# VH-VL binders against q9umr5, part 367

Target 1, 268 residues: q9umr5
Amino acid sequence: SYKPVIVVHGLFDSSYSFRHLLEYINETHPGTVVTVLDLFDGRESLRPLWEQVQGFREAVVPIMAKAPQGVHLICYSQGGLVCRALLSVMDDHNVDSFISLSSPQMGQYGDTDYLKWLFPTSMRSNLYRICYSPWGQEFSICNYWHDPHHDDLYLNASSFLALINGERDHPNATVWRKNFLRVGHLVLIGGPDDGVITPWQSSFFGFYDANETVLEMEEQLVYLRDSFGLKTLLARGAIVRCPMAGISHTAWHSNRTLYETCIEPWLS
Key: E = the ipSAE of ESMFold2; O = the ipSAE of OpenDDE; V2 = 0.75 times the mean of E and O plus 0.25 times the DockQ between their complexes.

## First folded at step 17 (VH-VL)

Design ye38 (framework fv_nofazinlimab)
Fold by ESMFold2-Fast, scan of step 17:
Structure ye38 (fold): chain C 268 residues (1-268), chain A 123 residues (1-123), chain B 112 residues (1-112)
Amino acid sequence: as target 1 above (268 residues)
Amino acid sequence: QVQLVQSGAEVKKPGSSVKVSCKASGGTFSDYAISWVRQAPGQGLEYLGEIIPIFGAANYNEKFKGRVTITADKSTSTAYMELSSLRSEDTAVYYCARTKYDILEGFSDFDYWGQGTMVTVSS
Amino acid sequence: DVVMTQSPLSLPVTLGQPASISCRSSQSLVWSHGNTFLNWFQQRPGQSPRRLIYKVSNRDSGVPDRFSGSGSGTDFTLKISRVEAEDVGVYYCMQGTHEPYTFGQGTKLEIK
């Protein structure tokens, strides 16, 4: 039978957002046990990401334990970062496919409606003053704020993203890399019309340099140093890149063509 | 001028569904989350769920999952709360209320409320 | 779910006297330093609830200064320094730190 699927939602989301995804999975892989985790829904999605990782970890342990053949993760937006950390902190995970739906894997630096809604008087150029404070790091969105003009502050102040990306040293880095490398496939999905994830290439481990020129994954120090295993996974043939144009941020989990092209092939 | 204006009273039979509207003005719809709260006659307040129109995201109190659906129509600045499989215990006044998620100033919970919509479930 | 417990549930008060309502949460309501999402609402007979206090102690615009909120962690108090006739109604505390948001059972303030 098909491996169970665990779904982790994004900022302000809940399981309701995935009703179409569940329909698609049921059509193509009938009998698949799909668990959409209703933890840190709505407002609680703003809690620090390490707190969310701990809660999701507790929820996924019994699901993984009951599926000796393995499980698949589908993780949307901010949820992709939670899943990145889960794969690193769990020394016994049995994840086959980790499917990341438009997640800011290298961080976010965008002046979008989402940022304006949460910080109505701030611009992307000055948000670093807030996010890189201890107070700001109590909010999930600041845990992956990555200002390319203040990379030194990001490296020192980020309590989450800089650590899981191996951009700043951590005592557990070697174990986290070993754990992450247990994953069968890393499926990266995103696209230029997302409108929220900025730069959109962050979903593929690309990001801005100091001149706001996007450098792709293979040009990142994270990749070149193989800090948490990206270079090793790529050499193993375990990284899948599936960019698709024409899809807005809230549509990744409800587009049938995207599902058939980028998700369905990885749900054994 | 800021207002949350709700639809009129409804009388429904057990097993049916009801859909209550909440029309927002004064910039409320784009800048705020809209929550739904009910109050049974002579009883306290109970939270049903919330929608954030700009995120297209809705979340629900677990107690009502599967029965409550909250939607938003940006073109009319209107939020809706639909409750299905109605029982007599669902007889209540249903309120919409707004919340501002300003991280710097702090979350401003339920600062303005609609006038309420009485839903009566009887045979 | 976080349980919010109010006391007293019935509060008869003589005009001009002080009144105090307690609210206790089953879990800490602290999100971060300076951010505790505890609110107080007043519901006059036949009316929608009206927010009086937000973030423990901040009074809303138009709310008389005889109303004050205080507390921390799990224990909170709403105080009315001199009760007036228009204060009749039911008072609710509400927490917004944890989903789902929850309300106290309400305190009915009555004038003899």
Scores: ipSAE 0.751, ipTM 0.869, lowest interface PAE 1.2, mean pLDDT 92

Design ye39 (framework fv_nofazinlimab)
Fold by ESMFold2-Fast, scan of step 17:
Structure ye39 (fold): chain C 268 residues (1-268), chain A 123 residues (1-123), chain B 112 residues (1-112)
Amino acid sequence: as target 1 above (268 residues)
Amino acid sequence: QVQLVQSGAEVKKPGSSVKVSCKASGGTFSDYAISWVRQAPGQGLEYLGEIIPIFGTTNYNEKFKGRVTITADKSTSTAYMELSSLRSEDTAVYYCARTKYDILEGFSDFDYWGQGTMVTVSS
Amino acid sequence: DVVMTQSPLSLPVTLGQPASISCRSSQSLVWSHGNTFLNWFQQRPGQSPRRLIYKVSNRDSGVPDRFSGSGSGTDFTLKISRVEAEDVGVYYCMQGTHEPYTFGQGTKLEIK
């Protein structure tokens, strides 16, 4: 029988967004128990990410306990960062495949219509003034704002992303790395036509340098220093990269070809 | 000036579906979320759900999950609320309303409402 | 779901006198410092609701000075300093901090 699947949604989202994904899973892996977590739906998705991690952790514990054979996670957009932290803070998770669906794993730095919608009077060049304040850190989107021109402020002020990426020291870093490394497969999905995640390579642990040139995962200090286990996972053969062009941000969970190519093979 | 204009009154049989439209003017579709609220005769206000057209995301009140579907057509700046498996207790005026999500200024909930659409469910 | 309780449900008031409506939530409505998403709406007979107050105490543009909102956490008040004839209607509080958004049961303001 197939391992249960737990789905974690993104910004302003709810379980309803995943109805097509559930149909695809039922078609290819009939009998799979899929739980889409209805926590931090709608505007509550803007709550601080550590608060969301705590709530999702409480929901996930009984599901994992009920499935000693293991579970799979499918985590969309911002939800991929929640799942990243879950894998680090849980000493006893039994996650086989962690499927990160267009998530800004190294952060966000873009002033698309998305940013203008939440910060209508701000540009990406000045958003660091808001996001790296105590006020800004009370909102999830600022928890993963990563301004490549103010990396010193990002490292000091980021209450979430800099910590889970091991870019800043934390008392729990060694335990978080050990826990994260228990994952069976890290499946990274994203693409150039997403239109929201900026740079789109953030979904693959790539990110801008100070000149806004994208450096891929293998050139990142967090990878080179193996701060939370990426280098170890890659050496183990546990990282899967599945880029796909032609998919906009809101279509990752409802594209059949994407599902068949990038998700279906990892749902044992 | 911003305005939300809803479709006209509907009379439906139990078990059928109704689809109400809400056409937005100005920057409403680009800048705002659209929510749906109903009011049964002589009763209070009840939230059904919300759509954010720019992100294509929806969130529904659990009470209506499986019966309510909210959609948006960006090209016509129109949001729709469809309610299926109608019962007599679904008889109500259905309103659309807009919300602005501004992190710096704070959220502006339901600052402008449509005129309402009477939906009557009778045998 | 967050339960919003209004008191009184019926409020007869003499013209020119003050009126006060209480709204209590079953959970704190504080999102973060400076943000508590508690709103007040007026609904006149046969009309759509009209927002009077947002974020506890902010009066909407065009709303008369006689309307004011106050409160914190779980306890909120809408005050009308001097009731006028056009104030007749039903008043609703609404919370936007937790999904789903919920409304109080409404307070009917009548002239006696």
Scores: ipSAE 0.710, ipTM 0.855, lowest interface PAE 1.5, mean pLDDT 92

Design ye4 (framework fv_nofazinlimab)
Fold by ESMFold2-Fast, scan of step 17:
Structure ye4 (fold): chain C 268 residues (1-268), chain A 123 residues (1-123), chain B 112 residues (1-112)
Amino acid sequence: as target 1 above (268 residues)
Amino acid sequence: QVQLVQSGAEVKKPGSSVKVSCKASGGTFYDYAISWVRQAPGQGLEYLGEIIPIFGTANYNEKFKGRVTITADKSTSTAYMELSSLRSEDTAVYYCARTKYDILEGFSDFDYWGQGTMVTVSS
Amino acid sequence: DVVMTQSPLSLPVTLGQPASISCRSSQSLVWSHGNTFLNWFQQRPGQSPRRLIYKVSNRDSGVPDRFSGSGSGTDFTLKISRVEAEDVGVYYCMQGTHEPYTFGQGTKLEIK
């Protein structure tokens, strides 16, 4: 009997994107109960991330309750951030493998098709003026906008990412860290040919410094301070890094080789 | 002028599938989302789903989940809506319409519509 | 799903007189400050719907200024200051704040 799998989608997405992933799971782990959550689909994926966390939390509680042996999470793109917060706010989650599929774990800073499409008259250098306002924080994409040239504004204005990463103090930080550390495995997946997540190393907790030089996870203050448990998880052998070249942002959930290499081994 | 041109009328048998096209011109296809809305004879408007061609992402009204597939061909600036397992109650005019997602200016819902495609499901 | 309720469903109006259509949503359509995704469409017999108003009160290019939209939260109104013969048709409100997008049942405007 395999543990149930819960799938959380990304920006402007829906359960339909995961049809190939479901086929792969059925082939390798027949009988697995896979629930792809159809919450905050399409346009609603732009709702504030804390609102999404609340909705997904309500949906996952009964699934986790029915599975005393644990569940696995597969969380794609923006959905990986929702899952990060779920694991922190839930005092009683029983997640074994948290599989983060090309998610901007340290944030986003890039002139990609998403920026052009959602902010057609703005450049990445100017987006901080919009995103770090109270109005901008009402949109999910601004909740993880991380401008390395205005880190002071990011730390003060980010209502979501700076808090879940422990980059800004929060009264619940100790409890969130304790809850997150209950996860069995943190499986990080991403790659240089993604084309959307910028820098792509954000999927592995790497990010730009003020000169736009990427510093990897072990050089980040959040890791060094162990703000939400990354250093502790790595010491326990619970972090898995699975980078793969040749995969574009919308193909992570439909590539068989990626599934067999990076996802399948963690779906007990 | 912006124009969305749809394929011609279809007559289909119950249980079959229909695929309606919507070709965009007069603006860049990639700047917009394309939605599909239907209207049964003498009835109101009902939303089926939406695609964002630039990303290839689609989302569907739960009511049609499993029967509707929306796709886009970037090379021809054409969006498609395929509806399977047709029944008589699927007889309707099917419209495509475009939406612009601009966070600063606000979302511009269904600013231009195609001419409609009559799909008749009969035995 | 958000239920959109229009009133009246049938609106006979004397030519040159004002007309008013109400639209109520089962829950708030406010996304954020300055953003409420409530739209109004006109459908003339045998034609595709045409958008008249977007984001509650913004009139589309080419739409006469005798059409105006107003409202907030859950209560919205479309007004025509002086009805003309070409205004005959069905008017729909539509919300885009919550998925799936939903339409009112339509108001048929007829000249008396």
Scores: ipSAE 0.751, ipTM 0.869, lowest interface PAE 1.2, mean pLDDT 92

Design ye40 (framework fv_nofazinlimab)
Fold by ESMFold2-Fast, scan of step 17:
Structure ye40 (fold): chain C 268 residues (1-268), chain A 123 residues (1-123), chain B 112 residues (1-112)
Amino acid sequence: as target 1 above (268 residues)
Amino acid sequence: QVQLVQSGAEVKKPGSSVKVSCKASGGTFSDYAISWVRQAPGQGLEYLGEIIPIFGTVNYNEKFKGRVTITADKSTSTAYMELSSLRSEDTAVYYCARTKYDILEGFSDFDYWGQGTMVTVSS
Amino acid sequence: DVVMTQSPLSLPVTLGQPASISCRSSQSLVWSHGNTFLNWFQQRPGQSPRRLIYKVSNRDSGVPDRFSGSGSGTDFTLKISRVEAEDVGVYYCMQGTHEPYTFGQGTKLEIK
């Protein structure tokens, strides 16, 4: 039978957003037990990401324990960062495929409608003043704000992303790397028409340098130093890159072609 | 000037569905979250759910999941709340209310309300 | 779900004297760094609720200064320094810190 699937949603989201994804899985892999976690729904998605990681961890433990053959994770947008941390902090996770749907794996730096909705008087160039304060770090969106023009502030103030990416020292870094490396497949999905994740290559561990030139994963210090295992996973053939054009941010979980091309093959 | 204008009163039979509208004006519809709250005659206020049109996201009170559907049409600046499998205890005034999420200034919860729509469920 | 408990449920007051309404939550309403999403609403007979206070103690534009909110954690108070005839109605506290948002039972303020 098919391994269970655990779904982790994004910002302001809930299980309702995944009803089409569940239909697709049921059609192609009938009998799959799919659990969409209804934790930190709606405004609670703005809670600090480490708090969310703790809550999701408590929810996934019994699901993983009941599935000795392993489980798959499908993690959307901000949820992909939650799943990154889960794989690192759990000493005994049994995740086979970690499917990251348009998640800002290297962070976010963009003047999108999302930014204007939450920070109506701010531009991306000055949001670092808010996000890298203790106040800002109490909100999930600031936990992965990555201003390429203030990298020193990002490295010092980021309470979440800089730590899980190994960009700043943490006493648990070695254990986190060992745990993350137990994953069977890291499936990265994203595309140029997303319209929210900026740069869109953040979903593939690419990001802006100080001149706002995108450097791909293999040029990142995180990859070159193998800080949490990306270089090792790539060498094992465990990283899958599935970019697709024509998909907006809120459509990744409801596009059949995307599902068939990028998700379906990894749901054993 | 902010105004939330709701559709008119409805009388429905048990087992049917009702769809109430809430048209926003005096501001950008996409700048706000729209929540639905009901009040049975002589009773208190009960939250049903919230939609954020700009994100296309909706979140429901677990008590109503499976019966309530909240949607938004950005072209007409209108939010809708549909409640199915109606029973007599669903008789209530249904309100829409708006919320602004501003991280720097703080959340402005339910700052403006619609006039309410009376839904009566009787046979 | 967070339970919001108001006291008293019925509040008869003489015109011009002060009134006080208590609201207690079953869980802390603190979000972060002192931000607490506790709101107070007034509902006059036959009307929609109107927000008076947001984030514990911030008065909405157009709300008379005789209305004030205070409290922290799980214990909150709405005070009216001198009750006027137009204050007749039901008052509700509401928390927005935890989903689903929940309201108190309501306090009916009447002129005796």
Scores: ipSAE 0.758, ipTM 0.880, lowest interface PAE 1.3, mean pLDDT 92

Design ye41 (framework fv_nofazinlimab; at its last look DockQ between E and O 0.72; V2 from the best seeds 0.78)
Fold by OpenDDE, look of step 18:
Formats: sequence, C-alpha cells, structure tokens
Structure ye41 (fold): chain C 268 residues (1-268), chain A 123 residues (1-123), chain B 112 residues (1-112)
Amino acid sequence: as target 1 above (268 residues)
Amino acid sequence: QVQLVQSGAEVKKPGSSVKVSCKASGGTFSDYAISWVRQAPGQGLEYLGEIIPIFGTYNYNEKFKGRVTITADKSTSTAYMELSSLRSEDTAVYYCARTKYDILEGFSDFDYWGQGTMVTVSS
Amino acid sequence: DVVMTQSPLSLPVTLGQPASISCRSSQSLVWSHGNTFLNWFQQRPGQSPRRLIYKVSNRDSGVPDRFSGSGSGTDFTLKISRVEAEDVGVYYCMQGTHEPYTFGQGTKLEIK
C-alpha cells in the first residue's frame, strides 16, 4: 500500500486548488489516502506562520500516528515554509518525502503582482520598514520577507524565516536541525517561469546577495554552516532538485507533466 | 462609480445547476476579490465563497463545498458563481461583492455589491 | 463558524430619536496585528446591502455622520444619533476575521 499524502496549501489558497493533484495521485497510486488540509484558508493564510505551524501540527499528528510506515508531504508555495517549520519543531514526525512545491524556501524579495496587490502603496525597496516591524511580523508574507539590502533587520526582526534557517541563534536550533533531518527526502520543485517566487531560485534555497546576484544553495551561509541540515541532507543524497520551465506559480499543482516528473516518483 | 452588474433572474428545477455572473466596472478587476453572498426570502445573509482573480485562488464556505464553483474571467472583468444539485432551499437572491486586501490599510470587505440575482428552485 | 448575534432583532424607532444595535461575536474578532474586521451593512427594502461601517468604526464615503460604530473584541455597536425615514431597513453586522465570513441575523429598523 502507498503511504498517506498530506497536502498543505499556499497564500490565499484552499484545498480546492489541489483537485487535479488528487486526481493524478488517485490515478497513478490508487488507494493512496490523500488529505488536503483546509486550515488557514483564504485571508487566514495571512496569519503569522508560527500560528499556522501550530495549527497544521495539530492536524498532521493524528494522521502520522495512523501511518506508522510514514507519510509524504506536498506543500505548495507558502505552505512549503510551513511544512519545513513543522518538520523542524516535530521531534517525532515520520515524513518520508517532503515535497516543496514552488516554495520561497529562502524567502521572498520582489515587486511581484502579488506584492503590489497586497501593498498597493508600497514598493519592495521600502517594505522592510513594514515587514521588519513587530506589526509587520504579524503577517505571514512578512515572516519570510528577505531583504538582501537590510540583512541586519532581517536577521534581527524576522521572527520566522531567520529562525528556521538558523540564521539567528536561538536555543532550539540544534533540536530543530535534528528534527528536520528525520526527513527521508527533500524534493525541491520550482522554475524560472513561476512569476511569483522571487527569485525563483528561492525554491531551491538560492537567493540574492547584497548586490542582488542570485547565489545557489551551496553558496548560502545556511548551507555552509549546515545551520538546519541542508549540507547534511545533500551529503546523504536526500535532496532532490526538480526545476521545470514553462510553469506559472498557479499551475504547479495542476500540471500533469510536472506531477509525473517531479512528484510521482516520491509517492511510493 | 464602481459597479457590479449581475445576470438576470433564473428559474431552475431541483437537481439542476445555475450559473450567475457578476461584471465589475469602475475599477481594476484584478485589484479585488469577489465574494458571493445569498439571501433567502425574508432571511439573512449567508456567505458562499470568494475568488481572488489575480491569485487564481478560491475559498468556499464548507457548507457549500462540492456544490459551489466560483470562477473569474479577467479579460471581461467578470466573476461567476455556479451552484449545482439545486434544491428548494437554494431559492434566494444571490449577490456578488468585492473586497480589497490592503495589508497597510486593512481589508476592505464588501464595499460594493451587485444588484442581486434571484434564483428560484421549484418543481 | 463564528456566530454573530444581533440585538434587538426588531427596532421600532420614533423619527429624530437615537437607535442602537448590538452585535456580539462568539469569539474575538481581533487579529494579532490589531485589526478587527467587523462591518455594518444597511439593506433598505428591495435593495442590495450597503456597507456603512468597516473595521468597527470607519464610515464609508457618503455615509451620514449620524451613523457610528464602536466596540472591541467580541462586542460591537452601531448607533444612529437621529433616525430618519431613509434609515428604514435591515442592518447586519459581519465579521471578516475568521473563515467563513458570517453575518448577524439582522436588525429590522422601522419607524413608529
């Protein structure tokens, strides 16, 4: 039998967006129990990510308990950060494959249509004033805002991303790393035509330096310091990178080719 | 001069489906979310769901999940609400309304409404 | 779901007199960032709902200053300082803090 699949949605999203994914899984892996968690749907997805992590934790614990052989996580967009944090705080998770589906794993920094939509009177160049305030950090999107030009503010004010990345010292860093390393495989999915995740390499733990040059995962301090286990995971062959072009952000969960190439192989 | 103009009244049989349209004008369609609310005769207001066209995301009231489908056409600035497996209890005036999600200014919920579409379900 | 409870459900008022409508939510409507998404709508006979107040106390453009909203947490109030004939209709509170959005039962304001 196939291991259960748990799906976590993204910003302003809900379970309905994954109807095609469910069809694909049912077709290719019949009998798979797929649970798309309808938590923090819609505007509630703007709540602080740690609040979301707690809610999703409460939902996945019973599912994992009923699946002693393990489960798979498919986490889309913002959901990918939620899942990474989830795996970091859970010392008893049994996740075989963690599939990060076009997630801003190293954060977000860009003047996208989404950003302009949410901040019609602000630009990415000044969003740090908002996002790195205590008030701003009450919004999920600010929890993973990563301004490469204000690294000091990011490191000191980011209440989520900087912590799960181990970029800011905290008493749980070692334990979170240990917990996260329990994952069997980390499957990173994203692509250059996403149009939302900025830079798109963030889905692969790449990100801007101070000159907005995109550096790869292996060039990131979090990797070099193995602050949350990326280097260790890579060394043991547990990281899978699956880039795909021609897919917009809202199509990652409904593209059949993407599913067959990047998702299906890890649902066994 | 923001306006939401909805399609005309519908009369449907039980078990059938209805699709109501809501065309927005006087603003940028993609800047807003479109929600649907219904009101049975002599009753209060009930939220059905919301679509965010720019995100292509949907959120439905679970009470209607499986029966309600909300879509949007950005090219025509039109949102649609389809309700299937109609029953007599679905007889109501259906409204569309817009919401703006401004993080700084706060969410502007339902600042403009359509004129309503009466849907009658009867044998 | 969050239950919104309005009182009274029927509100007969003499012209020129004040009116007050209460709305109570089953749980707090305050977000962690401090915003409270409580709205008041007016629905005149035969018309679509019209938003009067958003975020507890902000009046929409064109709404007379005789309308005011107040409250916090779970208790909210809509007040009309001097009721006019055009104020006849049903008033609804609505919360947008929790999914799904929910409305009060409505308060029918009538002239005595």
Scores: ipSAE 0.894, ipTM 0.940, lowest interface PAE 0.6, mean pLDDT 96
Fold by ESMFold2, look of step 18:
Structure ye41 (fold): chain C 268 residues (1-268), chain A 123 residues (1-123), chain B 112 residues (1-112)
Amino acid sequence: as target 1 above (268 residues)
Amino acid sequence: QVQLVQSGAEVKKPGSSVKVSCKASGGTFSDYAISWVRQAPGQGLEYLGEIIPIFGTYNYNEKFKGRVTITADKSTSTAYMELSSLRSEDTAVYYCARTKYDILEGFSDFDYWGQGTMVTVSS
Amino acid sequence: DVVMTQSPLSLPVTLGQPASISCRSSQSLVWSHGNTFLNWFQQRPGQSPRRLIYKVSNRDSGVPDRFSGSGSGTDFTLKISRVEAEDVGVYYCMQGTHEPYTFGQGTKLEIK
C-alpha cells in the first residue's frame, strides 16, 4: 500500500498534462491513489499565488485527512512554489515527500519566449517596473519575479516569494519555518536544458548575484541565515538533489528515465 | 496584418467528429492564445476552449468534457479544434479568435476573429 | 459559470440618437485588485464578431469615438453617442476574468 500522491500543476496547465506521469506511477506503484488537482487551470494560473495557495489548501485538506500515514506532493514549475507555501501555511500537513519538478524556487529572471509572450514590449531588465507594482503583483509570474539588480524593490514589493523565503520580516515567519520543517524529504529536480526556468539552478535554490553569476543554494543568504529552514533540512539529510540534462520544460512529467531516477524512489 | 483563416464548411452525421483548422498569418503564432467560439443559427456566442501554443497546453469549457480536443502545429501556424460525438445541437458556425496576454496593457481578448466555419450535423 | 445578462435584448433606435446597452454579471469581474476583463463585440449582419471595447473602456483601433464603455464590478454599459446606419447588428458583452469565458445573450440594435 503506497501513500497517496497529490499533483499540483504549473502556469497555463491542466490535469491532462500529467497523464504520462500517472501511467508511470500506476505501473511501478500499483494501487497508489493519485490526485491531480484540477484548480486554477489555464488563465486562472495567472491569479495571485496566495489566492492559488488558499484554493489548493482547501482541496488538499480532505485528502490529507483520509491519509493519516501521510501523502506525497509532486509539484511542477509554478506549482512547486504553491506547494512550498502550502508546507509553510499548513500547521496540520502530513507531507512526507515534496517533489519539486523544475520549479523556480528562488525566482525567475528569464529572457525567454515565455517572457516575450507575456511582456511583448519589455525586456527582462525593465520588468521590475511592472512586476514590483501593485498592478504586476496581481499576476502570478510577477509574484516570483526576482530581479537581481533591484533587490531593494524585490524585498519591498514581492507579495509572495520574499515572504515564503523569509527575506522580508513578517509575523508568520517563525510558524512557517516550523511547518516547513515537518516535511520528510525535499526532492529537487531540474536541469540545464529546461529552457524556461532562468537560471535553471533556481530549481535547486540557486540564483543570480548582482553580476548574474549563479550562486548555489549553500551560498544564498536564505540558506546561510536558515530563514525558512533550508540549512536545517539539509543537515538532516532530507534534501535530495536530482539534476538531469536533456529535458525541456514541458517534458519533465513525460520522461520515464527522469521518473525512474528522480521520482519513483520517493513514492513510498 | 493579422489574419485568421479557417477551413471550409462541413456536413456531418450525428455521432461523428469534426476537425476545424485556423491558420494564423501576419505574426508569430506562438505570441498568441487561440480560442474557439461557436454560434448556433440565430443564437448567441458560446466559448469552447483555448490553446496556448508556446506552453503546448489547452483548456476548455467543462460543458464539452470528453468531446473537445484543441491542438496547435507551430510549424504551420495552425490551430485545430476537434469536436466528437456530434449532435444536432452542435450545428453552428465555429470561430477561432486570438488573445494577447500582455500583462502591461492587460489581456486583449479576441482582438481578431476568423471568418467562421459552418458545421451542419444532420442525419 | 458567470452569467452575463444584457438589457435590452432588442434595441430599436432612431438614426442619430444615442443608444445604451447594459451588461450585468453574476459575479464581480475584478481580477484581484483592479483589473477587469470585460469586453464588447459587434456582429454586423452576415459577418464574424468584431471587438469594440476591451478591459471595460479601452476602444480598439479603428472603432469610432462615438462608442464608449464604462462600469465596474458587476455592472457595465456600452454607449453609442449617435447611432449611424452602419451600427446595425448584435452587440455582445463578454467576461474573461473567470473560466470559462462567457458572453451575454446579445442586444440586437435596429434602426426604427
Scores: ipSAE 0.713, ipTM 0.850, lowest interface PAE 1.4, mean pLDDT 92
Fold by ESMFold2-Fast, scan of step 17:
Structure ye41 (fold): chain C 268 residues (1-268), chain A 123 residues (1-123), chain B 112 residues (1-112)
Amino acid sequence: as target 1 above (268 residues)
Amino acid sequence: QVQLVQSGAEVKKPGSSVKVSCKASGGTFSDYAISWVRQAPGQGLEYLGEIIPIFGTYNYNEKFKGRVTITADKSTSTAYMELSSLRSEDTAVYYCARTKYDILEGFSDFDYWGQGTMVTVSS
Amino acid sequence: DVVMTQSPLSLPVTLGQPASISCRSSQSLVWSHGNTFLNWFQQRPGQSPRRLIYKVSNRDSGVPDRFSGSGSGTDFTLKISRVEAEDVGVYYCMQGTHEPYTFGQGTKLEIK
């Protein structure tokens, strides 16, 4: 029968957001065991990402152990970064499809409603002063703040994203890369009408250069150096890119057409 | 001026559901999260759940899983709390309250409350 | 869930005398330096709760300076320097660091 599916939610979210996704999976793959993890819900989603990774790791270990045939991950928004780190820190994960649902894989740099709601008196141009402090790094949103005008500070101060992307050296980098490369498929989903993830191409490992021109994954130093395995995965045919227009940030988990086009094919 | 105005008292039969409203003003609906808290007669305060209307995100106290539903109507600046499968133990005053998630200033929990809505569950 | 324990639960006090309420949490309420989400609420008879103190020691506007909050980690105190007749009511501590948010059982302040 079908491999179990583990779902990891996003910022301020909870398992209740995935009711439609569970309906879609049940219709197309009846009998699939789907576990939506109820960890770091609501305001706890603002906890440091390494803390979240530790908690989610403890939750997924017994699920993976009971499914020797493998599991699939569906990771939404900020949850996609948690799953990136899980795949790197787990020496024995058996993840087949890692489905990244509009996640800022290269980071975030934008004056969106999320930023203004959490930092009402700050603009994107000055948030680096807060986020790249030890205090700021205690909040998940700052763990993936990637200011293209202060890349030196990002590389030095980011406690999470710069490390997991291999943009700053770490003693465990070689083993993290080996672990990540165990994944069967990396399915990247996102689109221009998201309205929150900025630039939206961050969901596909694209990002701003110093002039705020978006460079795609293949032009990123992370890809060119194969720092955690993107180039190797692409060469294996293991990376799937599924962009879709017309979908806002809170609708990725509840759009049937998106599910049928981008998710359903990767749930064995 | 800030106001959270709740709907009037309800008397419900066991097994039915109740839906309480909380109409927000003074920028509350766009700038704040709205939480629901109840208080049984002579008892303390108990948290049910929270909605962030601007993002459409919500979460519930696990104790009420499957029975509580919190929704928001942006056009009327109104949040709703629906509680199903009512029992006599659900007899309480239900309050809405607002919270601001300002990272720089710190989270401002429950700074203003609605007047409360008495829900009585009896046959 | 985080358990919030208040002491005393009943607090008879003479007008003009000081009063003190303790609140202890089963887990640390520290999120980060400067961010410990411990709040104090007052509920007067027949009224909705009103917040007095937020983030351990910050007094809300309009709250008299005879009210003060202090503490850290898991041990917190609300003090009233000189109790007035209008202070009659139930006082609750509340933590917002961990979900679900939880309240102490309440302390009933009465004039003796």
Scores: ipSAE 0.772, ipTM 0.879, lowest interface PAE 1.2, mean pLDDT 93
ESMFold2 (binder alone), look of step 18: mean pLDDT 90; pTM 0.928

